VHH binders against Imidazole glycerol phosphate synthase subunit hisH (hisH). Designs and how they scored, part 21

Target 1, 214 residues: Imidazole glycerol phosphate synthase subunit hisH (hisH), of Cyanidium caldarium (Red alga) (q9tlq8)
Amino acid sequence: MKNIGIINCGMGNLHSVSNAISNIGFNPVIINASKDLVSFACSALVLPGVGSFDLAIDRLEKKNLIEPVKLWIQEDRPFVGICLGLQLLFEGSDEGSKPGLKIFNGYVSQFKHSLVKKVPHMGWNKLYFNRFNTIDNLVPHYFHYDLQPWAYFVHSYYIEPKDCYTFNTTSLTFYGKQKIVSSISYNNILATQFHPEKSGLFGLFILKRFLSSY
Below, E stands for the ipSAE of ESMFold2; O stands for the ipSAE of OpenDDE; V2 stands for 0.75 times the mean of E and O plus 0.25 times the DockQ between their complexes.

## First folded at step 8 (VHH; framework vhh_4orz_3)

Design f3 (from e2 with S103L; at its last look DockQ between E and O 0.32; V2 from the best seeds 0.00; counts 0 for: pae E 5.7 > 2, grease 25.7 > 24.2)
Fold by ESMFold2, look of step 8:
Structure f3 (fold): chain B 214 residues (1-214), chain A 122 residues (1-122)
Amino acid sequence: as target 1 above (214 residues)
Amino acid sequence: EVQLVESGGGLVQAGGSLRLFCAASGFTFSSYHMAWLRQAPGKRREWVALITTGGSTDYADSVKDRFTISRDNAKNTVSLQMNSLKPEDTAIYFCAAQVWYDLSGYLYTDYWGQGTQVTVSS
């Protein structure tokens, strides 16, 4: 059974992510320090997204996890970012003043009332994919097509990548008049604005397909 | 920066054929779905044909069985063979890149070329 490291940002309940990882056949382990990555011999790393941008960065700094996470990604090891965990991969956020991990060029912006009626974006919404050979492996062809793929969202900020062409795959979601990039894939990174751990069988398929590729 | 240059348009009689070409640059061509769109005089732009990264194709009902989309990943080109042309096919035709496609066949993109005029006469 492979160990999947779930980074503890010090905020929120990691229960849903751990349950999802267990349900798809992997062993979730909680990462509180750099040594945990080695001690548990983790095969992949998950950065879950709870709390505020600055607080998450502060908590990672206090646990001395900023550079180990960046090194993990730099070494092209399997990585999953969820919700805030996607946003932390960028340069910074309207939500706070601290720099992000700067893995990708781009910024995280607040929704504007002129484009959306309600903040946060909360609930189920559909995904549009730009299909590549890699994304075919992440979305099973045997889904019944009487319903488009839907995922669960809860967020008040959204990513604005500098150029979506740098990613192997992306998905889009429309919320009010705002178009958002709802997921990205690049090298061995999968990061989603939605919560795959709360998105039913679709969310579990995405995680399982990605984590089983290694 | 994505660049798309269409060619091959012109005047043709009804029942005739044309082949359109699109030269693409500024992105990894083989990694993206490609499409053809068209805009008739006084009408909104509509999609015509899609070809996925894996080579699967889909067509608007109005052109099905008359038009064929193909791609050449080695040359970074997309083409559209148009047969049995009708006056209602008269439009400016646009090549499109970075196409988002749901599993039900719906298309979205912000990226398309300058277009090439196709005029079908009686």
Scores: ipSAE 0.033, ipTM 0.417, lowest interface PAE 5.7, mean pLDDT 83
Fold by OpenDDE, look of step 8:
Structure f3 (fold): chain B 214 residues (1-214), chain A 122 residues (1-122)
Amino acid sequence: as target 1 above (214 residues)
Amino acid sequence: EVQLVESGGGLVQAGGSLRLFCAASGFTFSSYHMAWLRQAPGKRREWVALITTGGSTDYADSVKDRFTISRDNAKNTVSLQMNSLKPEDTAIYFCAAQVWYDLSGYLYTDYWGQGTQVTVSS
């Protein structure tokens, strides 16, 4: 059974992600240091997170996980970013002042009160898909499986990628009048603004399909 | 200002052919997947053909093997070659940039044109 490394950045959804990974037939292992990546022989990495952008970056830095994660992604090893994990892939955030991982160009922006009634965006919301989101046609196949395109969200910020269509935006979601990129799939990276671990069969399906492809 | 301008529509007999063109401006064309949509009288808008930034194509089952979508990034154009046209192909055809959809068939696009009328007579 393949080990899936879950990066511990000290954010609250670690257990739920671990459970989800286990439920879909993988062995979740918690990554607290770079040596863990080697010792556990991880097949993939998951960066979950709910909370502060700067705090997450700070924790990753303290654990010396920034460079290993970047290297992991650069080596085309499978990587999953969830919620804050998605946001951390970008250059920075309105939430803080620390730089992100800079895997993707763009910034994480705060919701505008003129476009949304309440922050955070919390609860189930609808996904709209791009037919060409992945090489494996991950999203189009969802239609064949009759999966409902709803996912669970908990976030106060949203990503604003530069040239978001160049790295295969997977789904959009509308929160109030704000259009948000709710997921991206680019090469070895799957990143979701929603929480697949809390998104029922659909969320588990997308994780399983992605992780099983490696 | 973003503009998508369709052309090439018209009246054609069943079994005939038409070629639609779309000229795009006001956005980074090469960064967008492009599509053709259509809306028949009394029906909702539906996607017809898609083409990625990399040139990969996909078609609705109803037009597969009859229609061909292509793009020219140097000219910021997308085309739809329609062969073996049928009366049921009668619709307003729209050029669209970056189409999104759900299971219910709802379509969202970043940009779309005013459309061009295609009428296929029996």
Scores: ipSAE 0.196, ipTM 0.594, lowest interface PAE 2.1, mean pLDDT 87
ESMFold2 (binder alone), look of step 8: mean pLDDT 86; pTM 0.867

Design f4 (from e2 with L50F; at its last look DockQ between E and O 0.49; V2 from the best seeds 0.00; counts 0 for: pae E 6.2 > 2)
Fold by OpenDDE, look of step 8:
Structure f4 (fold): chain B 214 residues (1-214), chain A 122 residues (1-122)
Amino acid sequence: as target 1 above (214 residues)
Amino acid sequence: EVQLVESGGGLVQAGGSLRLFCAASGFTFSSYHMAWLRQAPGKRREWVAFITTGGSTDYADSVKDRFTISRDNAKNTVSLQMNSLKPEDTAIYFCAAQVWYDSSGYLYTDYWGQGTQVTVSS
């Protein structure tokens, strides 16, 4: 059974992500330091998170996980970012002042009160999918699997990619009048603004499919 | 101002051919996947063909091997060659920049034109 490393940023959804990983047939292992990556022989990494951008960065720094995570991604090893984990892949956030991992160009922005009635965006919401997630790769037709393209969201900020917004964006979601990039798929990276671990069969399917492809 | 202007539609007999054109302006054309959509009378809008920024293509099953989508980034144009046309191909055809879809068949697009009428007579 393949080990999936779950990076511990001290944010609240570690348990639920671990359970989801187990449910789909993988062995979740908690990563607290870079040595854990080697010790557990992880096949993939998951960066979950709910909470403060700066706090997450601080925790990663204290654990010396910033560079190992970057290297992991650069080596084309499977990586999953969930919610805050997605946001941390960018250059920075309105939520804080610390730089992100800078895997993707862009910024994390605060919701505009003129476009949304309530913050945070919380609950089930509909996904719209891109036909292509890369230059040459067709996005799988999730609908032949009889899956409902709804996912569970809990976030107060949203990503604004600078480069290749349409190219790498896998799904789009509307919250009020705000258009949200709800997921990105790029090479070895799957990153979701929604929580697949809380998104029923659909969320588990996405995780399983991605992790099984490596 | 973003503009997508379709042309090339018209009346054609079954088995005939048409070539649709779309001229785009007001946005970074080369950064967008492009598509052709169509809407038949009494039916909802459906996707017909896609072309990525890299030139990869995909087609609806109903038009595979009959239609060909292409793009010219230097001219900011996308084209649809339609061969072996059938009466069921009758619809308003729309040029679209970046199409998003759901399980119900609803399509959202960042940009789309006013459309061009294609009528195929039996």
Scores: ipSAE 0.401, ipTM 0.701, lowest interface PAE 1.1, mean pLDDT 89
Fold by ESMFold2, look of step 8:
Structure f4 (fold): chain B 214 residues (1-214), chain A 122 residues (1-122)
Amino acid sequence: as target 1 above (214 residues)
Amino acid sequence: EVQLVESGGGLVQAGGSLRLFCAASGFTFSSYHMAWLRQAPGKRREWVAFITTGGSTDYADSVKDRFTISRDNAKNTVSLQMNSLKPEDTAIYFCAAQVWYDSSGYLYTDYWGQGTQVTVSS
């Protein structure tokens, strides 16, 4: 059974993610320190989170996990970011003042009420994806098998990648008049703005297919 | 600034051939999937052909085996060779980058050109 490390950044969906990982046939292990990555011999790493950008960064700093997570990604090892975990990969956020992990260029922005009626973006919404990005990307390929291109969202901020319509965009979602990059895939990174652990069988399917490929 | 400039359109007799070109600038061309779309008079814009960064292709049923999409990453161009043209191929043809769609068939793209007119006479 593969060990999937779930980073404890102190944010609220840790149990939901652990349950999802167990349900799809992997062994979730909680990562509180750099040595846990080695001791558990994790085959993949999941960065979950909902809520405060600065608090998540602060928790990672206090646990000395910032550099180990960056190194994991630099070594091209399998990585999943969920909701806040996607946002933390960027340079920073309107939500806070601390820098992100700076894996990708771009920024996390607050919704403009001229474009959307309600914040947060909460509930089920449709995904749009590129059918032919199958050579470098597993996520759009998986969507064909489910026939359910809707996922569950709960977030008040959204990513604005500097190169947002390159290989780093695997799906788009529209909320009001605001276009949202709803997932990205780059090398061995899968990161979603939606919550696959709360997106029913579709969400579990994409996690299982991604994690099973390593 | 992303630019896509189509050329090569014109008037041609049914059964004839035409080759469209698309010159791309303002982005790393080799990193984008490319497509040709078309819009006939009184109809909505429709997908014609796709080509991935790796050269894999797919075509709409209406043009399969008659049209060939290709790309030249050294010249930042996409081409559409159109053979055995029919009057129903008459349309404005658009070059597009990274076309997105859902399972219901709705189509979205951020980047497309001004188009080039292809007219096939009966």
Scores: ipSAE 0.017, ipTM 0.408, lowest interface PAE 6.2, mean pLDDT 82
ESMFold2 (binder alone), look of step 8: mean pLDDT 82; pTM 0.813

Design f5 (from b56 with V99I S104E; at its last look DockQ between E and O 0.60; V2 from the best seeds 0.00; counts 0 for: pae E 4.8 > 2)
Fold by OpenDDE, look of step 8:
Structure f5 (fold): chain B 214 residues (1-214), chain A 122 residues (1-122)
Amino acid sequence: as target 1 above (214 residues)
Amino acid sequence: EVQLVESGGGLVQAGGSLRLFCAASGFTFSSYAMAWLRQAPGKRREWVALINTGGETDYADSVKDRFTISRDNAKNTVSLQMNSLKPEDTAIYFCAAEIWYDSEGYVYTDYWGQGTQVTVSS
């Protein structure tokens, strides 16, 4: 059984992600240091998170996980970003002042009160898909499998990519009048603004499909 | 300014054919997937056909094997060949750039035209 490394940046949803990984037939292992990546022989990495952008970066730095994660991604090894994990892939955030991982160009922006009634965006919301910007036709198959394309969100910020060509937007979601990129894919990377571990069968399906492809 | 201008619609008898055209301007056409959408009276707008930047196509089940979407990047045009038309195909047809859809067939797009009316009589 393949080990899936879950990066511990101390942001709360480790248990839920671990359970999800286990439920879909993989062995979740918690990554607290770079040596763990080697010792556990991880097949993929998951960067989950709910909370502060700067705090997450700080914790990753303290654990010396920034460079190993970047190298992991650079080596085309499977990587999943969840919520804050998606946001950390970018250059920075309005939430803080620390630089992100800079895997993708762009920033994380705060919701505008003029466009949304309440922050954070919390709860189930609908996904809109692009049939051509998917990993292994992941999105189109959702419909064929009669999956409901709703996902669970908990976030106060959203990504604003500078260049849409650096990755594939796989889904959009509307919160109030704000259009948000709710998931992206690029080579070995799947990243979601929503929490697949809390998104029922649909979320589990996405994770399983992606992780099983490697 | 982004513009999508549809043409080619009209009245046709069941079993007939029409070819719709869309002329695009104001954006890098070759960088966008293109689509045809339609909206029948009293119904929601639905996607009909898609074509990505690589020329790959996809169709709604209702039009599969009857409709063909194509694009010409040199001319910034998208076409929809509609064969074996049915009364159920009666709708306003829209050209769209980079569409997003849900499981219920609801479509979001940043760019779409004014549409062209297609009427299929029994």
Scores: ipSAE 0.364, ipTM 0.681, lowest interface PAE 0.9, mean pLDDT 88
Fold by ESMFold2, look of step 8:
Structure f5 (fold): chain B 214 residues (1-214), chain A 122 residues (1-122)
Amino acid sequence: as target 1 above (214 residues)
Amino acid sequence: EVQLVESGGGLVQAGGSLRLFCAASGFTFSSYAMAWLRQAPGKRREWVALINTGGETDYADSVKDRFTISRDNAKNTVSLQMNSLKPEDTAIYFCAAEIWYDSEGYVYTDYWGQGTQVTVSS
């Protein structure tokens, strides 16, 4: 009954994200143009993605979605970024040469082989939460704060924020010797490096709590 | 430069009390949750007490009802009142800001002090 817009930038598992949205009680709709946001009366917007930074930006440009997405966020409307969708919120990436959406200050960097053995970071890994600077309303009671949730990751690049005052880091993950910011929040933005749609009950709970709060 | 300086440690008889202090400088103290950690010889560093920016507190089970954490944002200090001390409380106690942890005792933070020794004798 609430329509959740899933942006089609050609770089995500749209079916997996759509299934997750349906399973938690919302109606997923695919966004290919700005008119879709209006005609479907979306209550929240999801920017998914796996793969190429530049190609995702190119696809958004060709669909004339860059400015509508920025306006959506400027209007403080509910927004979720997943994997590449988190990275696109920043200024740019080692993966490519095109600028990101520049919602946050910072850059997306390639893993260094001095710190990690294998690229991509792929599979289940631990999330570390700060007890009082976490997603307090989004962590399920089913996973008490002494329970350490795991999430599914698949990525070769990670965000390096430049300004800790811009957003709240909500979780960290360690891959080899590399510390990575695995989720952030700011106003009505939730963005994760992991895939909540592939992260079991924890991932679905995070999405449900966030989307239900609006 | 970020600095956290602990004080108030010492030798105390079992059943006694001690109050630890931490003076913070070089960052916006009121914007950070603060914590006390401890490390006994041969043990992993563990979380002891936590206080958020709004004054809400949480404690490890081993110290619950015996220890009280508090903060003074005007003076940039955090303190730990330790009552009914036991020999098992013997450890170096560290003041820390913004900690991240797992269920197996690993604690990560960008900000922690040199520590102050607390020794509880029978």
Scores: ipSAE 0.112, ipTM 0.499, lowest interface PAE 4.8, mean pLDDT 84
ESMFold2 (binder alone), look of step 8: mean pLDDT 81; pTM 0.806

Design f6 (from b06 with A33T S103M; at its last look DockQ between E and O 0.60; V2 from the best seeds 0.00; counts 0 for: pae E 5.7 > 2, grease 26.8 > 24.2)
Fold by OpenDDE, look of step 8:
Structure f6 (fold): chain B 214 residues (1-214), chain A 122 residues (1-122)
Amino acid sequence: as target 1 above (214 residues)
Amino acid sequence: EVQLVESGGGLVQAGGSLRLFCAASGFTFSSYTMAWLRQAPGKRREWVALITTGGSTDYADSVKDRFTISRDNAKNTVSLQMNSLKPEDTAIYFCAAQVWYDMSGYLYTDYWGQGTQVTVSS
């Protein structure tokens, strides 16, 4: 059984993600330090998160996990970002002042009151998909068409990519009048604004399919 | 201002051919996947064909092997060659930039034109 490292940045959905990983047939292991990555021989990493952007970055820094995570991604090892985990891949956030991981160009922006009624965006919402992710590749098959593409969201900010060339937008979601990127894919990276661990069979299917592909 | 202007539609007999054109302006054309959509009377707008920024193409099953989509980034144009036309192909055809869809068949596009009428008589 493959070990899946779940990066512990002190966020509340850690147990939910662990349960989901276990449910789909993998062995979840909590990553608290760089040495854990080696010790557990992780096949993939999951960066979950619900909460403050700066707090998450601070915790990652204190745990000396920033560079190891960047290196992991650079080495084309499987990586899953969930909610705040997606947001942390970018340059920064309106929520805070600390820099993100800068894997992708762009920033995380606060919802505009003129476009949304309530913040946070919380609950089930619909996904819209792109036919192609890359120049030559169809949308990954883990977004299976047989499943109703509803996912569970809980976030107060959304990503605003500066350049769409650095990753593939996999799905969009509308919250009020705000169009949000609800998931992205790029080589070894799957990142979702929604919480697949809370998105029923659809979410579990996506995780399983992605993790099983490596 | 973003503009997508379709042309080339008209009346054609079954088995005939038409070539639709779309001229785009007001956005970075080369950065967008382009597509053709159509809407028949009393029916929902449906996806017909798309072409990525890299030139990869895909087609709806109903038009596969009959229709061919192409693009010219230098001219900011996308075209749809329609062969072996059927009465069922009768619809307003729309040029679109960056199409998204759900499983229920709802289509969202960043940009789309006013459409061009294609009528195929039996």
Scores: ipSAE 0.271, ipTM 0.645, lowest interface PAE 1.5, mean pLDDT 88
Fold by ESMFold2, look of step 8:
Structure f6 (fold): chain B 214 residues (1-214), chain A 122 residues (1-122)
Amino acid sequence: as target 1 above (214 residues)
Amino acid sequence: EVQLVESGGGLVQAGGSLRLFCAASGFTFSSYTMAWLRQAPGKRREWVALITTGGSTDYADSVKDRFTISRDNAKNTVSLQMNSLKPEDTAIYFCAAQVWYDMSGYLYTDYWGQGTQVTVSS
């Protein structure tokens, strides 16, 4: 059984993510310090989160996890970012003043009321795919298994990639008139704005497909 | 401003060939997956072929082995070579930058052209 490290930012829904990882056949372990990555011999790392951008960065700093997470990604090891965990991969956010992990170029912006009626974007919404940029190559499985292309969202901020060429956009979602990049991939990174751990069979399927590839 | 201009359409007999061209301007062409779509009378628009930034290609089953997509990033062009044409290939053909789809078969693209008519007689 493979150990999947779930980074504890102090505010994430660790229970929901841990349950999802267990349900798909992996052993979730909580990462509170750099040594936990070695002690548990983690095969993949998950950065979950809801809530405050700055608080998450501060807690990663306090736990001395900023550099180990960056190194994990630089070493091309399997990594999953969920909601806030996607946003933390960018340079910064309108939500706060702290710099992000700066894995990707771009910024996290607040929704404009000229484009959306209500903030936060909360609830189920549909995903749009293409053949080569589908999350974890889901197109064959989706069409063969009739998986629902809906996912659960809860966020007030969204990523605005600076050059949109440093990673693959794997799905889009529309909320009001706002186009949202709802998932991305790059090397061994999968990151979603939605919560796969709360997105039913579809969400569990994409996590299992990704984590089983290693 | 963004423009995609198709050309090369026309009337051809079944079994014949046509080559479509698409000239792109107003965006960074080399950064987008490019595609050809088509729409037959009374039908939904559907994808035909695509080519990624790295040159990988894919085709709809109905045109596989008969159509070939290619791109020239230096000239900002996409081509579609169509061989062994059938009456079922009759449609307006559109050049597009990236195509997204949902469960209902709805297609979204950031950019597409005005289209070029291809008519295959008998």
Scores: ipSAE 0.037, ipTM 0.432, lowest interface PAE 5.7, mean pLDDT 83
ESMFold2 (binder alone), look of step 8: mean pLDDT 82; pTM 0.819

Design f7 (from b56 with A33V L50M; at its last look DockQ between E and O 0.67; V2 from the best seeds 0.00; counts 0 for: pae E 3.7 > 2)
Fold by ESMFold2, look of step 8:
Structure f7 (fold): chain B 214 residues (1-214), chain A 122 residues (1-122)
Amino acid sequence: as target 1 above (214 residues)
Amino acid sequence: EVQLVESGGGLVQAGGSLRLFCAASGFTFSSYVMAWLRQAPGKRREWVAMINTGGETDYADSVKDRFTISRDNAKNTVSLQMNSLKPEDTAIYFCAAEVWYDSSGYVYTDYWGQGTQVTVSS
């Protein structure tokens, strides 16, 4: 039985993520301090979030979780970033002035109304894959299990990676005229702009596939 | 600025062979999945062959065992060897960097060239 640590940034999707983790056969535990990572002996770490970039960074700082999260990733331990949790891995955001975790080069940008009709990007939208870089090698399973390549999005900002060479883009999505990197991988990191915990069978399958491989 | 320049197209008899070349510049070639796409008159642009950064290849079923994609990272080139050509292979062939698809067959790519015409006569 694996304990999956879910970082509490106070950002609103904590219970949805916990329910998803429980439903796929793992034990979700809430991380409020760095000692919780050790005391629960977590096998993987999930950084969820919606909302404010700066507030999330502030809360991680207050809980002394910035360095433990960076160390977790540096030690190549399984990590999942969801929505804001993807964005926090980058250098910073148009939404705020605080630096991100700077795991990857790039920046988080605001949607331009010249390219999109409505902000936030909210609702179901399709994912585009390729044969070589897909979410945790989902392409073989996609054809076997009748997965729907759609996911649930709710966000007003999107990542603009500076270089594509420090991680793999694993899916793309289009919202209006804006191309969005909708998921990435690097070593034992899976990070999505969409909410797998709210994306039905597809979302649960990718979480289960990733968490079961470690 | 990114450039992909195709060459090697032309008219060929059915059963014949042709080799297409693509010269790439303006980006870090060795870090991109490269591909060949084609578009026949009145048809959607479709994926033909792909080769990743490590040299793994994949092919559309319609060209499997007849076409071979290869790359030379030192020269920033991709080639497509096309054997046993059929009239159905007649199309404009495009070199592309990164290919993405959905279940409906729609294909997106970040960069593609102007294309080179391949015409196979019966």
Scores: ipSAE 0.217, ipTM 0.566, lowest interface PAE 3.7, mean pLDDT 85
Fold by OpenDDE, look of step 8:
Structure f7 (fold): chain B 214 residues (1-214), chain A 122 residues (1-122)
Amino acid sequence: as target 1 above (214 residues)
Amino acid sequence: EVQLVESGGGLVQAGGSLRLFCAASGFTFSSYVMAWLRQAPGKRREWVAMINTGGETDYADSVKDRFTISRDNAKNTVSLQMNSLKPEDTAIYFCAAEVWYDSSGYVYTDYWGQGTQVTVSS
């Protein structure tokens, strides 16, 4: 059974993510330090999180996980970013002042009160998909089978990519009048603004599909 | 200013053919997935055909093997060759950029034109 490393930045529900990983047939292992990556022989990494951008970065720095994560991604090893994990892939956030991982160009922006009624965006919401930016044609097949994919969200910020050509926008979601990128994919990276671990069978399915590809 | 201007629509008999054209301006055309949508009377707008930046195409089941979408990035145009037309193909056809959909058939696009009427008589 393949080990999936769950990065502990102190922001995520590690229990929920671990359960999800187990549910789909993998062995979740908690990553607290760089040495853990080697010790557990992880096949993939998951960076979950809910909360402060700067605090997450700070915790990753304290654990000396910034460079190992960057190297992991650079080596084309499977990586999953969840919620804050997606946001951390970018250059920075309006939420804080610390730099992100800078895997992708762009910033994380705060919701505008003129476009949304309430912050945070919390609860189930619809995903919209592109016919050409799916993971193994998963999304189109879902639609053909008359399955409506919904996902669970809990976030106060959203990503604003500068160079959309550097990754594939996998899904969009509308919160109020705000269009948000709800998931992206690029080579070895799957990152979601929603929480797949809390998104029922759909969320588990996309995790399994992605992780099983490596 | 972003513009998508459709042309080529008209009246045709069942079994006939039409070729629709769309001229795009005001955005980086080559960076967008282009699509044709249609809206029949009393029905929701639906996607008909799509073509990505690499030239890969996809079609709705209802038009597969009858319609062909193509693009010319040098001219910022997208075309739809419609063969073996049926009365049920009657609709306003729209050129669209960057189409997103859900299981309900709802389509979101960044840009779309005013449309061109296609009428197929029995």
Scores: ipSAE 0.305, ipTM 0.659, lowest interface PAE 1.3, mean pLDDT 88
ESMFold2 (binder alone), look of step 8: mean pLDDT 81; pTM 0.802

